# VHH binders against Branched-chain-amino-acid aminotransferase 1, mitochondrial (BCAT1): the designs that were tried, part 37

Target 1, 366 residues: Branched-chain-amino-acid aminotransferase 1, mitochondrial (BCAT1), of Arabidopsis thaliana (Mouse-ear cress) (q93y32)
Amino acid sequence: KIWGFRMHGTKAAASVVEEHVSGAEREDEEYADVDWDNLGFSLVRTDFMFATKSCRDGNFEQGYLSRYGNIELNPAAGILNYGQGLIEGMKAYRGEDGRVLLFRPELNAMRMKIGAERMCMHSPSVHQFIEGVKQTVLANRRWVPPPGKGSLYLRPLLFGSGASLGVAAASEYTFLVFGSPVQNYFKEGTAALNLYVEEVIPRAYLGGTGGVKAISNYGPVLEVMRRAKSRGFSDVLYLDADTGKNIEEVSAANIFLVKGNTIVTPATSGTILGGITRKSIIEIALDLGYKVEERSVPVEELKEAEEVFCTGTAAGVASVGSITFKNTRTEYKVGDGIVTQQLRSILVGIQTGSIQDTKDWVLQIA
Key: E = the ipSAE of ESMFold2; O = the ipSAE of OpenDDE; V2 = 0.75 times the mean of E and O plus 0.25 times the DockQ between their complexes.

## First folded at step 18 (VHH; framework vhh_enristomig)

Design m3 (from y05 with F104H; at its last look DockQ between E and O 0.90; V2 from the best seeds 0.86)
Fold by ESMFold2, look of step 18:
Structure m3 (fold): chain B 366 residues (1-366), chain A 117 residues (1-117)
Amino acid sequence: as target 1 above (366 residues)
Amino acid sequence: EVQLLESGGGEVQPGGSLRLSCAASGFTFSYYDISWYRQAPGKQREWVSTIYSGGSTNYAESVKGRFTISRDNAKNTLYLQMSSLRAEDTAVYYCAAGYDSWQHDHWGQGTLVTVKP
């Protein structure tokens, strides 16, 4: 017994999801008692979570749902001692028509597999990942916010739960999915972001883990974020570690520049997380007839941009109102009628089902 | 085992056409962005074109309007239709696949395209 809940290996536990799904529900029939208008991005405990463990051969068991609760870990667990863990982030949306939708969940599964290879971990298959997410959403359907009131944020986790000392890969891995209803990732809500360029501490370097969603990437950025926020900035824009001259990304979001009909984003190239919102915005922009450039982006190009925006699952498509580099503040177009808003509207429309999905990006689960 | 195998290279006169193919196996082809790159003798490898997992396409300026990238997910095959070929197009052409368009996990061994003077 390595972690603090019992694995329920029976089909009855796994079948709870089908009972919840089989019922036709109106949008307002069975919502949790939550103040939906005042959600931020903080933990709200939901009813159920999904869990499974790796077998000796590295394959994962079928898994099961259990009540949301604390987990128990051996003090020598790989996640606690060596940071051998990965997170994912994705959302379930309730459409105006009552559907419950996931957005490109196979990409989250693939990103976890890529991270697992980097971290010497076993990973669930794409099918197992998506099934675990589906079960979690369906078991927590009453926690999926009403249309227009946010989304159910899902946190798939993969971590070394087997006990070991020394710098070695864990003997067992746990895959766990839980959710929390959310709305505003940034304190500013829908207001434009104000970024500060960090010149001293890079987020990532070639050979590190910045290109995968490792848990250990997030502790080191806390001091930098705290300092920027204490000065009134929303977040930090990082530069590359090698030269210090090219922009990379913000703390947990990718960045784009709009220059006329050209949309520019830093190439991922091993130091930038391959964001699913980023990938989706690139395709939406290309389909609309924009020129899209994925390349190195010198920090000087910030002065040439008309608009700047960030992309991430938690933040969505967020306008940047200003960027401060050294003592120079550059301001950008925000509001309605700009490229950023066009792209955001199309993405959100696809995610919520109000715009036709022509690319098989949306998975309907209810 | 993940494999990408290019074919269809050869010699062609200026202004001619060729179709390159890249057969993929060992991974879920439809989830990946797939790209063509090329490397002329003594030069650095350069990006040619990408077809994204959602079907959108992007091209280097030097080939736009002359090359067409496509994919057949049912056959796990990537194509590059090349027309109006120039001497500058002489290179070894590689297909590459990755989770995203710029960080590729898988590369082919290449196929040579020679545009004779």
Scores: ipSAE 0.790, ipTM 0.922, lowest interface PAE 1.1, mean pLDDT 88
Fold by OpenDDE, look of step 18:
Structure m3 (fold): chain B 366 residues (1-366), chain A 117 residues (1-117)
Amino acid sequence: as target 1 above (366 residues)
Amino acid sequence: EVQLLESGGGEVQPGGSLRLSCAASGFTFSYYDISWYRQAPGKQREWVSTIYSGGSTNYAESVKGRFTISRDNAKNTLYLQMSSLRAEDTAVYYCAAGYDSWQHDHWGQGTLVTVKP
């Protein structure tokens, strides 16, 4: 008599307390009470966040806005126990004409979908993703910085919220979006990055999740970043785990080299995150007539570069002033009038609506 | 199911022209970077050209000025206009699609191009 232990999987649903935000008179203040001139890159609590959950069939339900706050999560949730989670990063911009603009939101949605497949997760549709982001931005419109003062950084999350014991895919997933106003990384006069090449610890390995924006990719590199910072470096440049001879990416950014009229960047071969800023810069560079090479880039090639810059949602297009490898420091051109500045200016112009979007990259949401 | 189907290959004389097509289905074509690759007999597969989701184009040095990549998103079709064909252009040409230009998740079966006198 084989006693079939019926594992009653108690579906502890993460109850997002729907506090019905009654239409309290949102005082018509065009802007939140924020020191817009001294914004950093830190969490500022906004008014609302967006959330939705998956049904049993893997489809996501109608989402809802709630006041920004804590979420209720089962201690046996897949995200907590097994790291089954993805993040996105994007920004909303306010144009000079008062428009609120998103930059290539469909690519964020697609990247999350691809990541979800890799992580054995259900994901919202592209439409559901964009709608959740739009609702988040619109509900927090007063937190979108004035033109030239910054952007509303948006953090879409997808994570296993279903409870389970044992390594398996979660039974339920949560899609959540929150935002924070942030300063544009490159105010005129921001110091160029000084990078340290890490030779011991790789960021990713072949067959891993380096090409996926998984939450589990960041925890493992925190100590490496801490050590580099303690030595006066801005961040770390990682090498490939297989050979240790080729550069890959920075902790949360892609890297580019400028050599005359040629721009070189490591190919995304599964160990490097395909940045949306990266691909946008590639297209802009090609349109300007630069030669663009996506390939393996030996670490020794860093000595041949005139300029080096990093790309990411948070950093934008950031100049690299120096890279230290094996106790040798190489310095690069920084400042105005360089290729890095040209590419940055065009990208930011498109993102903020000051340059006409001819590529359908910008979505107006208000 | 994702499908990529190449067509337009054939025999052509040196200096001639061909137009390849790749019909795509099963994914949102407009969001992807789409590329042409080729593989000659006894050689490794090599990159030929990419058209990015935003419409910008990139070419290998060996085909620059002779080949033109284009796309019709409404038809979910990729094209490669080849001109001034050379014997060294003889290969099976493959269409590849990926979220990123070098991360190709989907490949076609290929179409043979033969450049001979």
Scores: ipSAE 0.918, ipTM 0.966, lowest interface PAE 0.4, mean pLDDT 92
ESMFold2 (binder alone), look of step 18: mean pLDDT 80; pTM 0.814
ESMFold2, look of step 19: ipSAE 0.767; ipTM 0.913
ESMFold2 (binder alone), look of step 19: mean pLDDT 81; pTM 0.810
OpenDDE, look of step 19: ipSAE 0.917; ipTM 0.965

Design m4 (from k3 with Y31H; at its last look DockQ between E and O 0.86; V2 from the best seeds 0.00; counts 0 for: pae O 5.9 > 2)
Fold by ESMFold2, look of step 18:
Structure m4 (fold): chain B 366 residues (1-366), chain A 117 residues (1-117)
Amino acid sequence: as target 1 above (366 residues)
Amino acid sequence: EVQLLESGGGEVQPGGSLRLSCAASGFTFSHYDISWYRQAPGKQREWVSTIYSGGSTNYAESVKGRFTISRDNAKNTLYLQMSSLRAEDTAVYYCAAGYDRWQFDHWGQGTLVTVKP
C-alpha cells in the first residue's frame, strides 16, 4: 500500500504549498514502537497532522496531510496576540474486533462551530471537521493503541493565523488536527480522585467563555491547579462566580453526583462546558432508568451524595473518592458494583464497539 | 434559513388529549437536542420535556406520565403527545433546538393550548 497526498502546487497554481507525504515506508507496520503498557497523558509525537485554512470568504480549503512538525506563525497572528483560538478533544478507539472508531464526532464539530461564533471565527463545516479527523486517524493508524491499551487522543485546533496589531478578528484561520496515543489523564491512573473546593478563584463568569472550549480558558486554571496539587489533591472543584454557593465543574471535566436512583449534574447555562461525555452519560443513565437532574447544585449537596464522578474526553468517567470543602473531607463510594462503574463500562463498551451502539454514536473509520 | 414551526394547539376539555408537532428545517435535525417549553400568561417560560439527540427522553415532574415526547429524524419533526390535560397545562408551547438542553440555537413561534376550566 502506498499512501501519499500531494496538494496541488505547480508553478501555474503558485497558491498551494505542496508536501509530499508517503505511507509506503510504513505500510506493513501494524503498531508503532510504543510501550503500550506505560502510556500516560503526555505528548507522543505521531507521523502526520492535518491542516487547512480559511480565507476572507470563510470557506475552508480541502486541506492536506503533512508530517507532524512545527507550524509557522506571523508574530502578529491573532492566536498569539489576542487568544483567538479553540481546541477540541476526542479519541479514536481500536475495538477488540479490529475496528477503528470515533465517538460522536459531530458533537465535537458542533461545539467548535459554537465556540467559533463566540470568538468571531470562521469554522470548518461538520463534514470538513470529521473528514480532517478521519484523515488524521487513518494516516496515524499504527499509533492507535491495541484494544484495552488506551486510545489515540485527537486535538483539533482552530485559531486565528492571520496577522493583526489591533484587536480584531483575524483575516485567516487555520484548522489543524494532530494525535497522540494516551492512557491515564490523571496521575492517579484508575485510582479515585480527591478534589479540593476552590472558594476564591472562579473558573468562569457569566458573559465569559467558560461555556466554549476557548484556548484562553486554560492558562488561568494552571496556578489554582498547581496549588491544589502541591497540597496532595488531584484537582479543584469550582463554585459559581455569581453566588459562590453552587458547584460547577473541575478544571477540565464535568461533575456528577449520585443520590440513590437520582443522578445530578450542574446545568451548563453559560459558564459550564457542554461536555460530550457529560451528554452521553446523561442519556446512558436515563436509558438505565435513573432519574437525571440538570440543575444548580448547592455545594452542601456534596455531603448527601453516595458517589461523585467526573466526565471528560481525556479523563473518561473518573471516580471521586473525596472532596474537601472548608476543611471538611467527605468520602464517596468507589470501586466495582457502583453506579459510576456501571456508567463507565457502558460508555467505554459503546466507544470501543464491545457494546452494541443503538444510538448511532459510533463512526467506524477502519 | 432555520425554521421551527409548531402546530396542533387548540382548545380541549379537562382530561382531553392533544398532539403537538414541531416541523424543523435548515439544520441537521438529528444532531440536536430538542425540547418543549411552555409559557402561561404572566408566568415565566418553563421546561416541559427534552428528547436528546441519541433518543433518550426526560420530563418535568408536572407532566411525567401524561406527556410523551418523540422525534422522527427522517421527517425532521418533533412531537409532544399530551394526555390527561389539566387547566394548569394552558400555555403557549414552544419547541427549541440546541447543542444541549441549556443552549438553544433556535426557537419556534409557539402554538396555543387552552384547557377549558
Scores: ipSAE 0.791, ipTM 0.922, lowest interface PAE 1.2, mean pLDDT 88
Fold by OpenDDE, look of step 18:
Structure m4 (fold): chain B 366 residues (1-366), chain A 117 residues (1-117)
Amino acid sequence: as target 1 above (366 residues)
Amino acid sequence: EVQLLESGGGEVQPGGSLRLSCAASGFTFSHYDISWYRQAPGKQREWVSTIYSGGSTNYAESVKGRFTISRDNAKNTLYLQMSSLRAEDTAVYYCAAGYDRWQFDHWGQGTLVTVKP
């Protein structure tokens, strides 16, 4: 007699307090009271966040804006108990002409969808995702930094908000978007990254979630990052878990090597996140006539590189000044006029609208 | 449902040319990177070429200068123009669509290309 444990899924809905933001005539032209010259990369409370929840059929309802604040979550929510959650990262830019621009938002939506499938989650449609992001940016328009001062970093979240006891997919999912103004990482004078190669702890393993932007990917590497930082390093470069011989990625960025006219980056074989910045840089590099190799990259090959740089939404295109592997420090070219700078300039130019977008990468939202 | 259907395969002499097509349906074709892979008998599947969503192209070293990848977004079709074919090009050729070349690809059934004297 196999006692069928009837999992009574108590529908504890995360109540987002619908404060009806009455259409107050937001004077669209006013910047928030922020020291735009001294922005960091930290959470700044903005005015509004966007949220929607899934229905029983897995579709998401019409979303709504609420004032930025705490969310109500059941303690038995899937995200809290079983790590069933995804994040995205993207930026809104203000152009010199006053436009507010999003960079390749459809790719973020697609990546979330792919991640959701991997994590046995329902996801918003591409349209719903983009709409949620647009509404978030528009509602927080005064928080989009002036041209050259930074960007509005956007954090889309997808997580199991349904309550359950036992390892299972959540009965309900929440899609939430909030933003924070952030400084551009590479203002003139920002120090190149100094990386430490971690030999013991991998970031990901074959069959794991390294290829998706899962919330649970980051907690496990915090100690590794802390240790490296305590030793004076900027971040950690991880090796593959299988052999320990090939480089994979940095904690929240992809890595590239420049060797003459060839740019080399690790192939995304399920253990490395397919960065949107990575993808864009590859395309830009190819258009410029560089050879791009996506392959396994032995750690020893780091000695052969003239330049090294990292790519990510937060970091943009960041130069690496040095990498330490075991007891050997290798230094790389940094500064102006190098390949890294050229690629960065083109990317940022497209993102901010100073360079014509010929590839439909930029979505104007205002 | 995502569908990829390859066509254009066949027998050709060394030095000859073939044009492969891949008809795509069930997804927004223009947003995806689309790739060709091939698998020879007794060998592992290998990457051949990718055309990115932005229109840039990349090729395996073994096919550079001989193969040309292209896409028609209006027709949801991927192409591979193969020239100067060699015996080592004999394989089943697969169309793949994905967010990234190496991740979560949708695969077609393949089309056989045989290069024989």
Scores: ipSAE 0.024, ipTM 0.415, lowest interface PAE 5.9, mean pLDDT 88
ESMFold2 (binder alone), look of step 18: mean pLDDT 80; pTM 0.809

Design m5 (from k3 with Y32H; at its last look DockQ between E and O 0.01; V2 from the best seeds 0.00; counts 0 for: pae O 9.9 > 2, grease 24.9 > 24.2, placed apart)
Fold by ESMFold2, look of step 18:
Structure m5 (fold): chain B 366 residues (1-366), chain A 117 residues (1-117)
Amino acid sequence: as target 1 above (366 residues)
Amino acid sequence: EVQLLESGGGEVQPGGSLRLSCAASGFTFSYHDISWYRQAPGKQREWVSTIYSGGSTNYAESVKGRFTISRDNAKNTLYLQMSSLRAEDTAVYYCAAGYDRWQFDHWGQGTLVTVKP
């Protein structure tokens, strides 16, 4: 057992991975002592986290693994004072054949770089991002759930850690990756969501940061979501701030409408996150022969849809059972044998390796 | 430094064919969605076609069945094969690349296609 070896101070990330994973060539891996059948989507601390830093004008240094733990921040850090920070979300999967897989990690890296440019931050290169994620997964390999029992949720973070007062870009940035084993949001089968259309408080504004995964985007969502949940809704569906007439997304997921052989999703031009699950579902749908439209979607069009579903890393592909707008509740097809289930099944199959990946989307790391 | 260079434009007769190319450099071509847009004089730039990073393709209704988009990731090149050309296809054609179809990082300078009356 390698648990409990002292990691006070740091070793180079590759060195720790080599020591920690040296026995990974055996027929079976040792799993963490977790009740895998009863995982939720909440924090379970793992063994290690990855970190690296940069200077204002420098590249990120070689990263290192350290034991999972609290981090220290200067009270004048840019993240604490001006919200100069970005998150990512991704999962590592264990396939039935024992492989450990990432899904399109280069897209998470690119999205972080785009957000960093918007927020006046330095970002790790795509290679450094992916390497940091790989090392985090490998160092926490025992925490990647068994096949069919969930996934290791990974949270890459990039934030201004340098001390400075005033509205200015931080002098130093920290890139950090940690993980937590999770199950999917729902047990066997997919529970249908019930959404409420929020007409007063938009999620994002043109010229704001709603198109990037900025940390500060998520605090404002909480009150709106809490209010909807207290009324029995699963989440809210936001409208655009400019006109109040077009749907955008839910709190942390993109939205799609199914209208016969046409699948429609709002365009991501400035106020909607460019979700990696969204991008993937668009391609899967096109390959299956659906017409896919990325455009402005008037809220009234919800009444014309046969199915509605949401996409996100945490939610996967989630059916929407109903949407309530202005005292009108519209219900949608749910269950097996619908387009939503077809798309979900293909995506999950690719992510877990049970369906052959013909698009180079899956990266095997073990 | 990122660069997108369109080529292959020119004059053709109605019903003719033409193949546009867009050579890319300075970014990881295979990670990007890449699109063709066109702009006729006095009109708004309009979307023509996208090839997504995973290789799937999508087309504007006005060109579906007549145009074929493709990419060669080994050569960092995007193509648009245009057939059954019509007068309304006359425009400057631009390629654009980005993280997704709606977050363009870069645009080409354009190549003129003229379909004679």
Scores: ipSAE 0.765, ipTM 0.914, lowest interface PAE 1.3, mean pLDDT 87
Fold by OpenDDE, look of step 18:
Structure m5 (fold): chain B 366 residues (1-366), chain A 117 residues (1-117)
Amino acid sequence: as target 1 above (366 residues)
Amino acid sequence: EVQLLESGGGEVQPGGSLRLSCAASGFTFSYHDISWYRQAPGKQREWVSTIYSGGSTNYAESVKGRFTISRDNAKNTLYLQMSSLRAEDTAVYYCAAGYDRWQFDHWGQGTLVTVKP
């Protein structure tokens, strides 16, 4: 008679200290005391964060705002022990007309949902996701930079907060959103990345989580990035794990090649994150009359490109100045008047409301 | 706390030279990419140059051949040697740690460079 030790998993719920933010109507027009002209891309503590937890049935409860601060987490939480977590990234923009705008938040919500399914997680509904993001932005409205000074970067998190011992899905999940004001990467800037092609370590594997924005995707590449940096590179371009012949993506960005009137980018095949910025740039490029190819891109094709650029939420559209593959450095066009700059300008214009949104990409939240 | 403090700005004639410095503290300087940016009046901030942790350098096309970025890791100091200065180089110059990377960065307060005839 093998006595099955019923490990009573004590549900230690992550207690978010509900400080009741008394709705002091702080006058909507006040900016936080920030040097907006010298805003970087760093974590700045804002006023509030949003959080909600899943119920036993997998649905998420009504969320709440709390003051930005530490969270209480069980040491046996799924995220800590088994890496069961997802991140998102988006930005809120202040338009010249005073509007506060979110860019395609539904796509972030959907991407999280897809990722959650892949990671055997419960996820908030699209509505709950967007509502959480909206509440975060509105509660931190004074931290949304003035027009042209930056954006409020938003970090939605979904992670297993339930405690468990053994490889299994968490019993509870937490959805949390916080923000930080950040300077917009180079609207007109000639910032160019110098990339190194990593030949040994892949970013993702077939059947892995490369196609989802999993927390666990980033830790494994830190050493690769460190090594490249020590050699004078800004970041790493990864190759496919299967053949080692095709380019995939940069550590936190998708890559594009410009060849005359053709823009080429690696197809998302489960090993590459489907960037929202990527998707948007493709659509913009098509509207402008460029040919866009989503396909396998041999590493050797990098020599044929006139321009190379990366896309991501943090960096926006960033020019690549050079790529080094083995012992060969290839340089690309950078600066104003190039295709990269044109695409960037249009994207930023839509995001900030200076260009009319004809595609329902922008959600006004205030 | 990470701090970046720019110095060396001033007025200079066209064709002149100026050397900017950025004193860094609060982080392991040698492990970070450090960049110069500039912002002219009424214009957006633009990238000027980066020196990577490995010692390699990159420059904007507008300053290539005229500006030289360097670092002294022992002194936690970044430099920008500017030569053949032009009126269009007039701007506030900012030091940034790691800005050309896909990471959160830090900024200095800036130093003003004015190129006047």
Scores: ipSAE 0.009, ipTM 0.238, lowest interface PAE 9.9, mean pLDDT 87
ESMFold2 (binder alone), look of step 18: mean pLDDT 80; pTM 0.804

